VHH binders against c4kar8. Designs and how they scored, part 16

Target 1, 263 residues: c4kar8
Amino acid sequence: MAELSTPSPASPAPLDGGRGDELEKFTLRGARQILQLLQDLITHRGLITAHTGGGHSFMTAVLKVDEERGRVVLDPSPDPQANRRALAAPRLTCVTQLDGIRIQFPLVGLGEGQDKGRPALFAPLPAEMLRLQRREFYRLQVPLAHELSCLLKAEDLARKPVEVSARVIDIGAGGVAVVVPTGAAEFVIGGTLPACRLALPDGEPIELDLEVRNLNRQTQRNGTEQLRVGLRFAALPRAADTRIQRYIFKTERALNAKARGGL

## First folded at step 14 (VHH)

Design pa2
Fold by OpenDDE, fold request of step 16:
Structure pa2 (fold): chain B 263 residues (1-263), chain A 125 residues (1-125)
Amino acid sequence: as target 1 above (263 residues)
Amino acid sequence: QVQLVESGGGMVQPGGSLRLSCAASGFTFSSYAMSWVRRAPGKGPEWVSTISGSGGDTSYADSVKGRFTISRDNAKNTLYLQMNSLKPEDTALYYCAKESEYWGDDIYDSPFDYWGQGTQVTVSS
């Protein structure tokens, strides 16, 4: 009778979307540290976004940490459909912030039940929690009045080349986030978009190569879908880098001046 | 440091009105959209309303449309929520929340990066 070795539950996929080595120093794996951080989220009434996959998410919060049972208790969504998606998902990716630090952690084995007679979601304690200071990922929110755009050279569903003008919503030293109309093009994380054009207010567009680093499909409150694409500068000429940095600096200064009532 | 401080909550009878305020500091207030989120016992956080940085655009949850009005005074770094025709179902802790920056290199984001401690609204006969 060969004891069918129950395959060890596959270690949850890394939180880092492929940046594993770089993010390891920011990953908590100690049980005590994890418990403490979850307790801190309770204490500070942390608003958590739980991603269920497929571009869907819902807001939740840690209601309780049950150390004895090794589980975390979460608020359910007020949307029954979101709860169904959550329960059907093999993994939740929870994202929040505490004191300017981004916190991300996976939950697997989600179940529903009651806590003190109220509906609640239950999951085993996360095996790891990512803690990142916001400064590591700073991006300037581009004022709408600046109307920054990026012409993306991409492909459609049929792999036909298409050019898409995308609004730039944030910019940093390492890349941009843009908004693309849904269905305008297909993007693959890790894919390269060659010879794109970033339009800055101070001159001619900058030609650059972009790497897709993030895709976020959001349903707007009005029911329209919008795709946010995080793009890394894959090959940025020095002159272009200087222009981008200058723009960021100038814009930040202007925003700060305005905030102080100077403009 | 970013700080959001809610006020104006209290107890009110059904059909009554309240005006919530949120004092913001530590960031360029007018550069960010602001939202109200509420959390009731046994219910997860629920989005209530959002206003753009300039104040030109507003959105509301269906549950509060026509009853609640979000506004802001950027000169005072203050967010407001006028709540009229209050119902028992509106009983919750109301949070002022700052819209987050998009994290371009992370596949997962959060709509809010800062929020206050909340102000309690109780609608009861």
Scores: ipSAE 0.846, ipTM 0.939, lowest interface PAE 0.5, mean pLDDT 86
Fold by ESMFold2, last read:
Structure pa2 (fold): chain B 263 residues (1-263), chain A 125 residues (1-125)
Amino acid sequence: as target 1 above (263 residues)
Amino acid sequence: QVQLVESGGGMVQPGGSLRLSCAASGFTFSSYAMSWVRRAPGKGPEWVSTISGSGGDTSYADSVKGRFTISRDNAKNTLYLQMNSLKPEDTALYYCAKESEYWGDDIYDSPFDYWGQGTQVTVSS
């Protein structure tokens, strides 16, 4: 079987534009960097999951890089149906991890052929490769009981200063998502909220600048209208980053202990 | 750091049996599902079997159902694969793979984050 055996109901949605700009700084675009990273995958026998779309994937590995032809060579699946889906797909999204570091790259123009008499899949070298550590991507869903909040220093419709205490619903290395009542302030995608204050349980609030990245209007079951605001940390001092990572680590451990039971 | 070391491979006749072990260290073994993956000569990787962290849930590729049994001993941090009724088609490098840390729901799945160097199984007369 090309697909991993899992009881989950469906494949997760791919990354979209809501997180894409956070990942740009982890994207390799240099030809030499890409070739070296592909060689590292070969050397470490990287187990690659190739996603073909429609919730389908298969397991593969990079067999070699053909520098003369500018191509990467992959093992075909032992499942012929997986190979047919791969060849029909407009692109493959290849994902693996090397020692916990996530590596993701697209392949387009996949074809089949032979490599020294051995069946193989071929594609042009990828134009980019994403290289992530988990801490750089992971977003913790904040437990309601923590009552984590962020004081936003924003403006109202009349451009007058207002302060809004917003509940934090998720937090990661690059930012937070908060919920505020609709109309509490004017938020503009790309706008900066200077000198906001993030309240963590383990110390004094952190002063930080936030940039508005996304806005989603919501109506709750009780009829209350709220706005979900995605906020990026504009500049994050090392001490603040350390405190945020400590909070995420401690909370994730606590949530995992509850999920396992055994109290 | 995470280490996975396979052992127990060797040469065996068709119809024979073999038991593989995978010694794990550097992580809380019982918190993660573990899998066996194999690479036959000249072929790409093929998933063989998975066992849950507790050991309560198992799954197998169709090609090995009824012949292979995955198990684990969480007190010894060891994963096992009992292989019975072996066929020449089972000849491969067998390695164990650790379930990935959770990365969130908005990312393409990458189910393994670490694997061992493997142990060779050769089934021939």
Scores: ipSAE 0.678, ipTM 0.896, lowest interface PAE 1.2, mean pLDDT 86
Fold by OpenDDE, last read:
Structure pa2 (fold): chain B 263 residues (1-263), chain A 125 residues (1-125)
Amino acid sequence: as target 1 above (263 residues)
Amino acid sequence: QVQLVESGGGMVQPGGSLRLSCAASGFTFSSYAMSWVRRAPGKGPEWVSTISGSGGDTSYADSVKGRFTISRDNAKNTLYLQMNSLKPEDTALYYCAKESEYWGDDIYDSPFDYWGQGTQVTVSS
């Protein structure tokens, strides 16, 4: 009778998407901390995006935490197809924000049932929750009026060099997020884009190398596809760094002043 | 600090109308798309409508199309949802939500980064 060693539940894929050691300090694994954070999500009526894989996601919320049974109860999607995908997925990656802090956690072993006679989704409590404070990962949302752009030197499907003007949607000390038209170029995560040009309002474009860190294809509500590209600054000159920091600071100050009714 | 405060909810009869408001503060309101999301008992959050920062573009869920109108007054930092021809199925807590910031190296996105506490809309005879 060969004891079928129940495969040890595959350690949930790291929440960090490969950031490894850098995110460990922001990962909560304590049972009490996890419970508290889930309760906070209930209290604040947190809107959660649950990713099921394959580029699919749905909105949910924590309905309750059952400590006795060690489970979390979620709202089901109003879309039956989304619920089917969720139940079929080996893992949900849940993402939300609370008071400007990004929260990410995995759920495995999702099931459906009823809570107080209403449809609900059930999962064991997450083993870990990632809490990212804005201060360490701050990206300035670029005001639309600034119309920041980045000229990307990339390759097309035929590996022919192409230049793509991309809109900058956020900027931080370490990089930028841009939106590029679908099909404009091919990007590979981990790839380097040399001699790109970042246009800031305060002077001549900054020449810099960029590393592709993330690709996110999103279908806009109007049916158009957009590619968001996360780019890390590679080999950034000191003078360029100073200009970027100055821009961020100045912009933040202006935004805060407006928010306070000063403009 | 970003704040979103919804108002205008209440109880109405089927076929009635309500106008929701959302007062926004703590950010440059006109620079961000804004949305309404609703949550009903036994149903997860449901997207209702979105409006661009400039107000030039709007989108609606099929369930509310032709009945609801999203608008904004950027001078007042206020988002609106005009709801006409209300149905019992529209009963929900309605949230005002700010479009999320994109985290450049984050593979998992969230459509919203801030939302209010919501305003209750109840449609009953």
Scores: ipSAE 0.848, ipTM 0.942, lowest interface PAE 0.5, mean pLDDT 86
Fold by ESMFold2, last read:
Structure pa2 (fold): chain B 263 residues (1-263), chain A 125 residues (1-125)
Amino acid sequence: as target 1 above (263 residues)
Amino acid sequence: QVQLVESGGGMVQPGGSLRLSCAASGFTFSSYAMSWVRRAPGKGPEWVSTISGSGGDTSYADSVKGRFTISRDNAKNTLYLQMNSLKPEDTALYYCAKESEYWGDDIYDSPFDYWGQGTQVTVSS
């Protein structure tokens, strides 16, 4: 039937595009935890978006869990094309939220059949489920006008101390991304930068330890080379965490108010 | 803290009308699009209608176009669904659903983050 009869959500980039190992601590792999979470989705009538690839998805729900056979049972789509895409896909990425907590799980080996005389989709139980709060994932794109910076206490190639003032590009509960000129310092993935200083608009700079997670070299349009450095916060004190969250919240509210003014 | 409470369901004959309400609290109602979703007996969830935060843009599933009207009153933090010319196929539990917070572009879309307990609509003859 026509694609216009049912709205399709936009096809965003995959959840684990470059951040997969950072999310591992939020991934459930225990069989009992997985069964309980699936049962919670059944009990609370979870509204699941099942992504089939190519920007396509459909709405579904977990109808039941068959523990004896190790299977989940899903409602099929009323759109036959959506069902065909799901059955042809190498995996189905199911995503929902339960009380604002994001739940995501893959299904592999999807098949069709009947459950008590009604059409249904079947798959083996997922081997993993991601359970994530927005605070644990969201990264605010820092407005240029805020001119947020982080003073990095790093080392050069000869392991001598250097200080680099880096512009903060994004900030979240778990870290920041910054940009520095290529060659300003040597960064090692997994290395720790002690006693760095993050400057927020609302008070004294925050002193914190940072761990290097990602390095990406890039060339600006004007030919200038720079290094994007992904940095994780080591053990944040509660006061520092509170200030960072408050900055993110206030800035997001301000940005949303500006965007709404154009609607 | 987010609460969505549906009301206005009931039993009605084919061709009848019902108006559903959804009382919202715990968030800035006017900042989010709101949707109605329904689940018929023995079937999966089906999107029904969406309205923008301002109320200026609406959309409907083909199965309800011309019969259902979504609206909102941002002063009362209330979402409505006017259902006319009801059919037995409209029998379902109807939920209001809140547009998800933005999680960034590097993520699979999950359009709703909260929904209510639902209100039952039964169209029988």
Scores: ipSAE 0.618, ipTM 0.863, lowest interface PAE 1.3, mean pLDDT 86

Design pa2
Fold by ESMFold2, look of step 14:
Structure pa2 (fold): chain B 263 residues (1-263), chain A 125 residues (1-125)
Amino acid sequence: as target 1 above (263 residues)
Amino acid sequence: QVQLVESGGGMVQPGGSLRLSCAASGFTFSSYAMSWVRRAPGKGPEWVSTISGSGGDTSYADSVKGRFTISRDNAKNTLYLQMNSLKPEDTALYYCAKESEYWGDDIYDSPFDYWGQGTQVTVSS
C-alpha cells in the first residue's frame, strides 16, 4: 500500500485509549530487556514505522544499539521532509512487529549525525518498550446480527439492585465494551459487577465478574443517549477464556471469508 | 509459521531487467495486500509497490512508476516484481512484506507484520 509514502492521516488514538493500566504488565522497563528487544529488531531487520505527530510517519530501521553511550541509531528517511519533521518532533512513536508480536516504544531527544560516515538518526535508549501479542489487545467489533448481550447485575441510581441487558459492541481476551441507556444503572470506574452473564452464540451464558474501566456518554444520530461501558474480566476461568477466544477466532474468520467472497 | 522467501535478485547492467519472486506460506495469501520494500546501501527502507489481495489494485512509488510491475499468483501463493529499465539507484536489498492483521482502532498504524530476508539487486556497469 502507498500509505507509508504519502502524508499520513491523523494517527489513531494512543495505545491506551480507554484500556487504562491493563497494558502496564506488558511494558518492559529493564535496561537488559530493552537492549535484548532492540537487538532482536536488528537481527530480524525490523521494518519500523516512526510516527512524528500530525498524522506523519516514515519507515526506518534500527542500525545498531550503542550500549556504551546509551543510544539507539536509526536509518534516516530518503525523504528530507520526513527527516526534518522527525528532528522537530518532541517524540517519535516507533511501532513494528516481530513474529506477530507488536512492539512499540518512544524515542525522545532525536538528533542527527553520522554512522560510519553516513547520515543517521540518534536517540537515547527508550525508557520503556511495549511488547504485546495480538490476542492480548485485539477487540473484535461484534456483528449486529450476533446480538451478543451481557446481563449486568448492577445498582440503579438509588443504590437498588437492577439487572441490565447490555449489548456487547466489542469483545477481546481481557474484556468487553457494552452500551446501555443513560441512567439504566450507576457505574463507577473501578467498581465490580459480580455474577454477570455473557451470552455467546452456542452454549450457556458465561458467568463472570466484571470491573468497570471506563465510561463514555454517547449521543446517537437519532438523539438517543447511551453510555458506553468498558468492562474488564476480573477472574476468568480457563474454560470461559477458551470459549471467548473461540468465538473471536470463528467470527473473525467468518468475516474474512465473507470479505474474500465479496471481493 | 508465516514465511516469505524472496528470490530472483542478481547483477544486471543499467537498462536491464529482473523479475523477483516471493514464495508465501503460513497464512491465507489471497486475503492480504502484499508489498515490496527495498533498502539501498546507507539508506533507510523505502516502500516500492503494493498489490491488493485479489490483485485488482496496485500502487507504486514515483521513483519506479512505469518501470516496475507488481503482480501475484494466488494459486501459487507467489508475489512478483517485474523490474525493467533498471538504474544504478535501484541497487538494494528487496523485501516482500505482508499487510498487518487488524489490531483495532486504538493502535498506531503498523502496516507490515512479516517480511522476508530479502533478495539483492545490483545494477552496475
Scores: ipSAE 0.668, ipTM 0.893, lowest interface PAE 1.3, mean pLDDT 86
Fold by ESMFold2, last read:
Structure pa2 (fold): chain B 263 residues (1-263), chain A 125 residues (1-125)
Amino acid sequence: as target 1 above (263 residues)
Amino acid sequence: QVQLVESGGGMVQPGGSLRLSCAASGFTFSSYAMSWVRRAPGKGPEWVSTISGSGGDTSYADSVKGRFTISRDNAKNTLYLQMNSLKPEDTALYYCAKESEYWGDDIYDSPFDYWGQGTQVTVSS
C-alpha cells in the first residue's frame, strides 16, 4: 500500500511502468479479446486502480460494456475530487489482477453521465489491454538466509569506477532490486552497468549487463540512509535466464513447502 | 488457492455496532497487509482501512476514523472490522482484500490481488 507522508510525499510509481518494450508481446489488441476480458472483470467484481497522473489514483470497477456504443462504463469515485482529476486526465491507466493475471488498460476520452439513473463514468473501449501472467513479471522476495548479492560495476560521484557489492532484495524474470548505502555510487535512471555479477547460491556468479530503472532513497528505523535500486536485465543469454528462473522456482517452492509443512 | 470469506454483516439501526470477520486461507496471512473496502449503492469501491501484516500499523479513511477499528488474529488467519456508531452512509457491501504480491517499483501500483465476495451492512431505521 503506497503511503503519503506529511513532510515529504512518497514518490509514485512511473505511469508507464518502465517495461513498455518488453510488455508489447503481452498486449491484446483484438476487439473480441478485449470485450471478453472486460466482461471477466465485471463478472468477478474486479477492484481496479485508476491512475490519473501526478501520483493520484482512485479505486473503481467496470459496471458494464456497452458494445453497441463501443463504450466501457465505470463506477464513479465517492470522492468528487478524484472524479474531477479523472475527467481532466488525458489518459486513465487502469490496473487490476484476476487469479494471478495482471491486467492493465488505458482509457482516453473519459466523460461523466448517467447509466439507468445512476452516476457513471464512460470511455470508449480501450484499443489495447495488457495481460500478464504472474510468472512473466513476478518478483521473488529473496530470503535473508540466501544472502544473494550482486557486484555492481558503477561510478562514484567523481565518475571513477567503483565496485559495489549490493544485497539483492528481490529477483524476477526481468531484473533485480538491490540496496546499497547512500553515496556508495552514482546511479542514473537509464544508465547501463556492464559486466555486473549476480551470485546465486549454486554455481558460478552470472555475468549480467544491468540497466538502472528506478531509484528510491530509504531511511531505516535507525536513521540510516540507503538506496533501493531497481535493475533490469539487458539481454540475458538463455543459460543465464534458465538459472535465474530455476532459482526463483526452487526458492518459491521451498518457501511454500515450509509454510504448508509446519515444523 | 487464496480464499477470503467475509461474515458478520446484517441490518442495524443508526448508532448500532457490527463486527465483520474475514477468514483467510491459501497464503501466509501474517506476511501481508490486509484491507477493508466497501461499495455503497450507486458508488464505486472505497477504501476503508488497512492493517499491516504484524498488526502494528493501522490506517483509516477519514469517514470512519474514531468509529471503526481494524484488527487481525494471525493465529486464526482472521481479519476483523469493529464498526461502532454506524450511520446510514455506512450502508455498503464490505470486502476484505489482500495486499498484492510485490511487482517492483517500475510497475503501476495495484494494491490488491485477491478479495472476497463481501458481506452486506445495512444501516437504517
Scores: ipSAE 0.422, ipTM 0.786, lowest interface PAE 2.7, mean pLDDT 83
Fold by OpenDDE, last read:
Structure pa2 (fold): chain B 263 residues (1-263), chain A 125 residues (1-125)
Amino acid sequence: as target 1 above (263 residues)
Amino acid sequence: QVQLVESGGGMVQPGGSLRLSCAASGFTFSSYAMSWVRRAPGKGPEWVSTISGSGGDTSYADSVKGRFTISRDNAKNTLYLQMNSLKPEDTALYYCAKESEYWGDDIYDSPFDYWGQGTQVTVSS
């Protein structure tokens, strides 16, 4: 009877997207430091985005730090579905900002309960917290030569379905910024664009759902109006996430190599 | 330094109206979408409304649609939320929030990068 070695649960994806060595200097692991930072989040009423995976997230806040029990108490989402996703997730990735410093930390072992008779989420204290100054934020400006595009499934003014091919100008793990011709489609902030297709250089387009997060209409120097749309990945398959991260990583390395006088 | 300062909160009876204001400084106000978020006891933060930098585009949560109106005066660097037909369930701390840059994030996105201290709205008989 060959003991089927239960595959060791895949270590949760690193908080840093594989940048562990580079981000170590920005990572807090001291219990006192972590507690203090969580208290600061309470004091400043920090709005936290908790990512549950698959492009899903919800807003929360630290309600309380229970040092005696070694746990953090969070506000639940007003959306029951978001709470279900949170509870089912092996890890929450929490992101917020205080005084221009990005804060990111994982929570594992999430449970639900009540605090003072009100619904709340509970988790053990994070083992680490990442602090990044704004200048340390990374976003990949897509090289023009890569010609990344996103086919947007949108609607026109008459609510007729239209497909718009948009150039991707910026990409990150959480979404893309695209440029669309003015009048090509109508976008609503908070609206969902289902079954869009993101084209990466490494293979077939990725089908995904996008949420409109930002609209920026600008007049170019040539007098042409351009619409920039910030899009969040609303539903992203794990395989797609991996591809996106790989693309970002490879592109960054290539750009850095070039900057250093490489080929 | 980015600063957002909310005002206009208070106590009002059901069916009443309030107008919230948010004074913004430390950034090019017109270049960013702005949002209102509210936090009620026992409920997590809830998105209420967003307005584009130019003011030409607006969106609302279903819970406030038809009752609330978001607007902005870019010349005054001020965001507004007109709240009509207020209900007890609208009781919350209301935050003015700056939308994050439309560019992607390296690791994980966050819809907001700055917010104020909030203004309390209480709807009660």
Scores: ipSAE 0.852, ipTM 0.944, lowest interface PAE 0.5, mean pLDDT 86
Fold by OpenDDE, look of step 15:
Structure pa2 (fold): chain B 263 residues (1-263), chain A 125 residues (1-125)
Amino acid sequence: as target 1 above (263 residues)
Amino acid sequence: QVQLVESGGGMVQPGGSLRLSCAASGFTFSSYAMSWVRRAPGKGPEWVSTISGSGGDTSYADSVKGRFTISRDNAKNTLYLQMNSLKPEDTALYYCAKESEYWGDDIYDSPFDYWGQGTQVTVSS
């Protein structure tokens, strides 16, 4: 009985080193800015994922900012083991999102205590906070009525070339999420799909290379499985980028207008 | 713009029942898994339940298994949480959360990209 070694989910290849310099543009280091962003997290009741290392994380939230003591107060995990890991960790990497913007910040020097008679975690204020305003991280949910599709050039289990028409469910400057029928093709995270075609409403399909970044299998009520595939634009011509951005902008405006009762 | 609006919270006695609702807008609701998360003072946020986009798959925290039922109506863009046999320990602010599709460029992710303001559930004698 050969133990089918469940292939360890291939860690997505680190995006190329050039991103480090770009991230500095989005890093807040000003005390006032940091405080404001933490207050925003409180106001919006931000759900924060705190990573403790070793693939472990727990959910937390900012309870308050203590400016006098220069510390942030966090909710502890309901899991005592998670709290132990957090306290033992030399650094917490906190990740959250506000309005589709990724926020990341480190906390060091974590301690436990009481806030108003309730268990809490305490840390010095972060020295920096990353706010990724990059449109690349924003994903527009594609309206069903738009019927965006992407023709994927992939391979089947036998490594035979196949073309799969996939529905686009979201789109951003950096990529698309698509839904494909299970078994239509084989996808490997980190794999490249060359010469795919993205169909936008405003013209001819865009030819582009796609990199598989995420795979999510979903089972439907009817027992059929669907595969959600996250795809990064591996090589996008400037003209194509402009078209995609225009589509996103136009669609967002339309959705906002509708939400305001204007349409 | 993505919006999630929770409702249905309130005060109930132990053993009572509540049904929470979450109205979703601004995205293709059926394309995303949805979750309930609760936050109790001093206990931090806790995952409660998740339902797949199609509604075919559900998962629950051990603390709520057999008592809570997550469901969705994709035609109405609404997520539900039926809570039965409520306990004082269930007292919390309950959030509706949309699961994120983050392109795992890094090992640090957040399972949710949007959530509502929450609805308060208080279980007290």
Scores: ipSAE 0.822, ipTM 0.932, lowest interface PAE 0.6, mean pLDDT 86

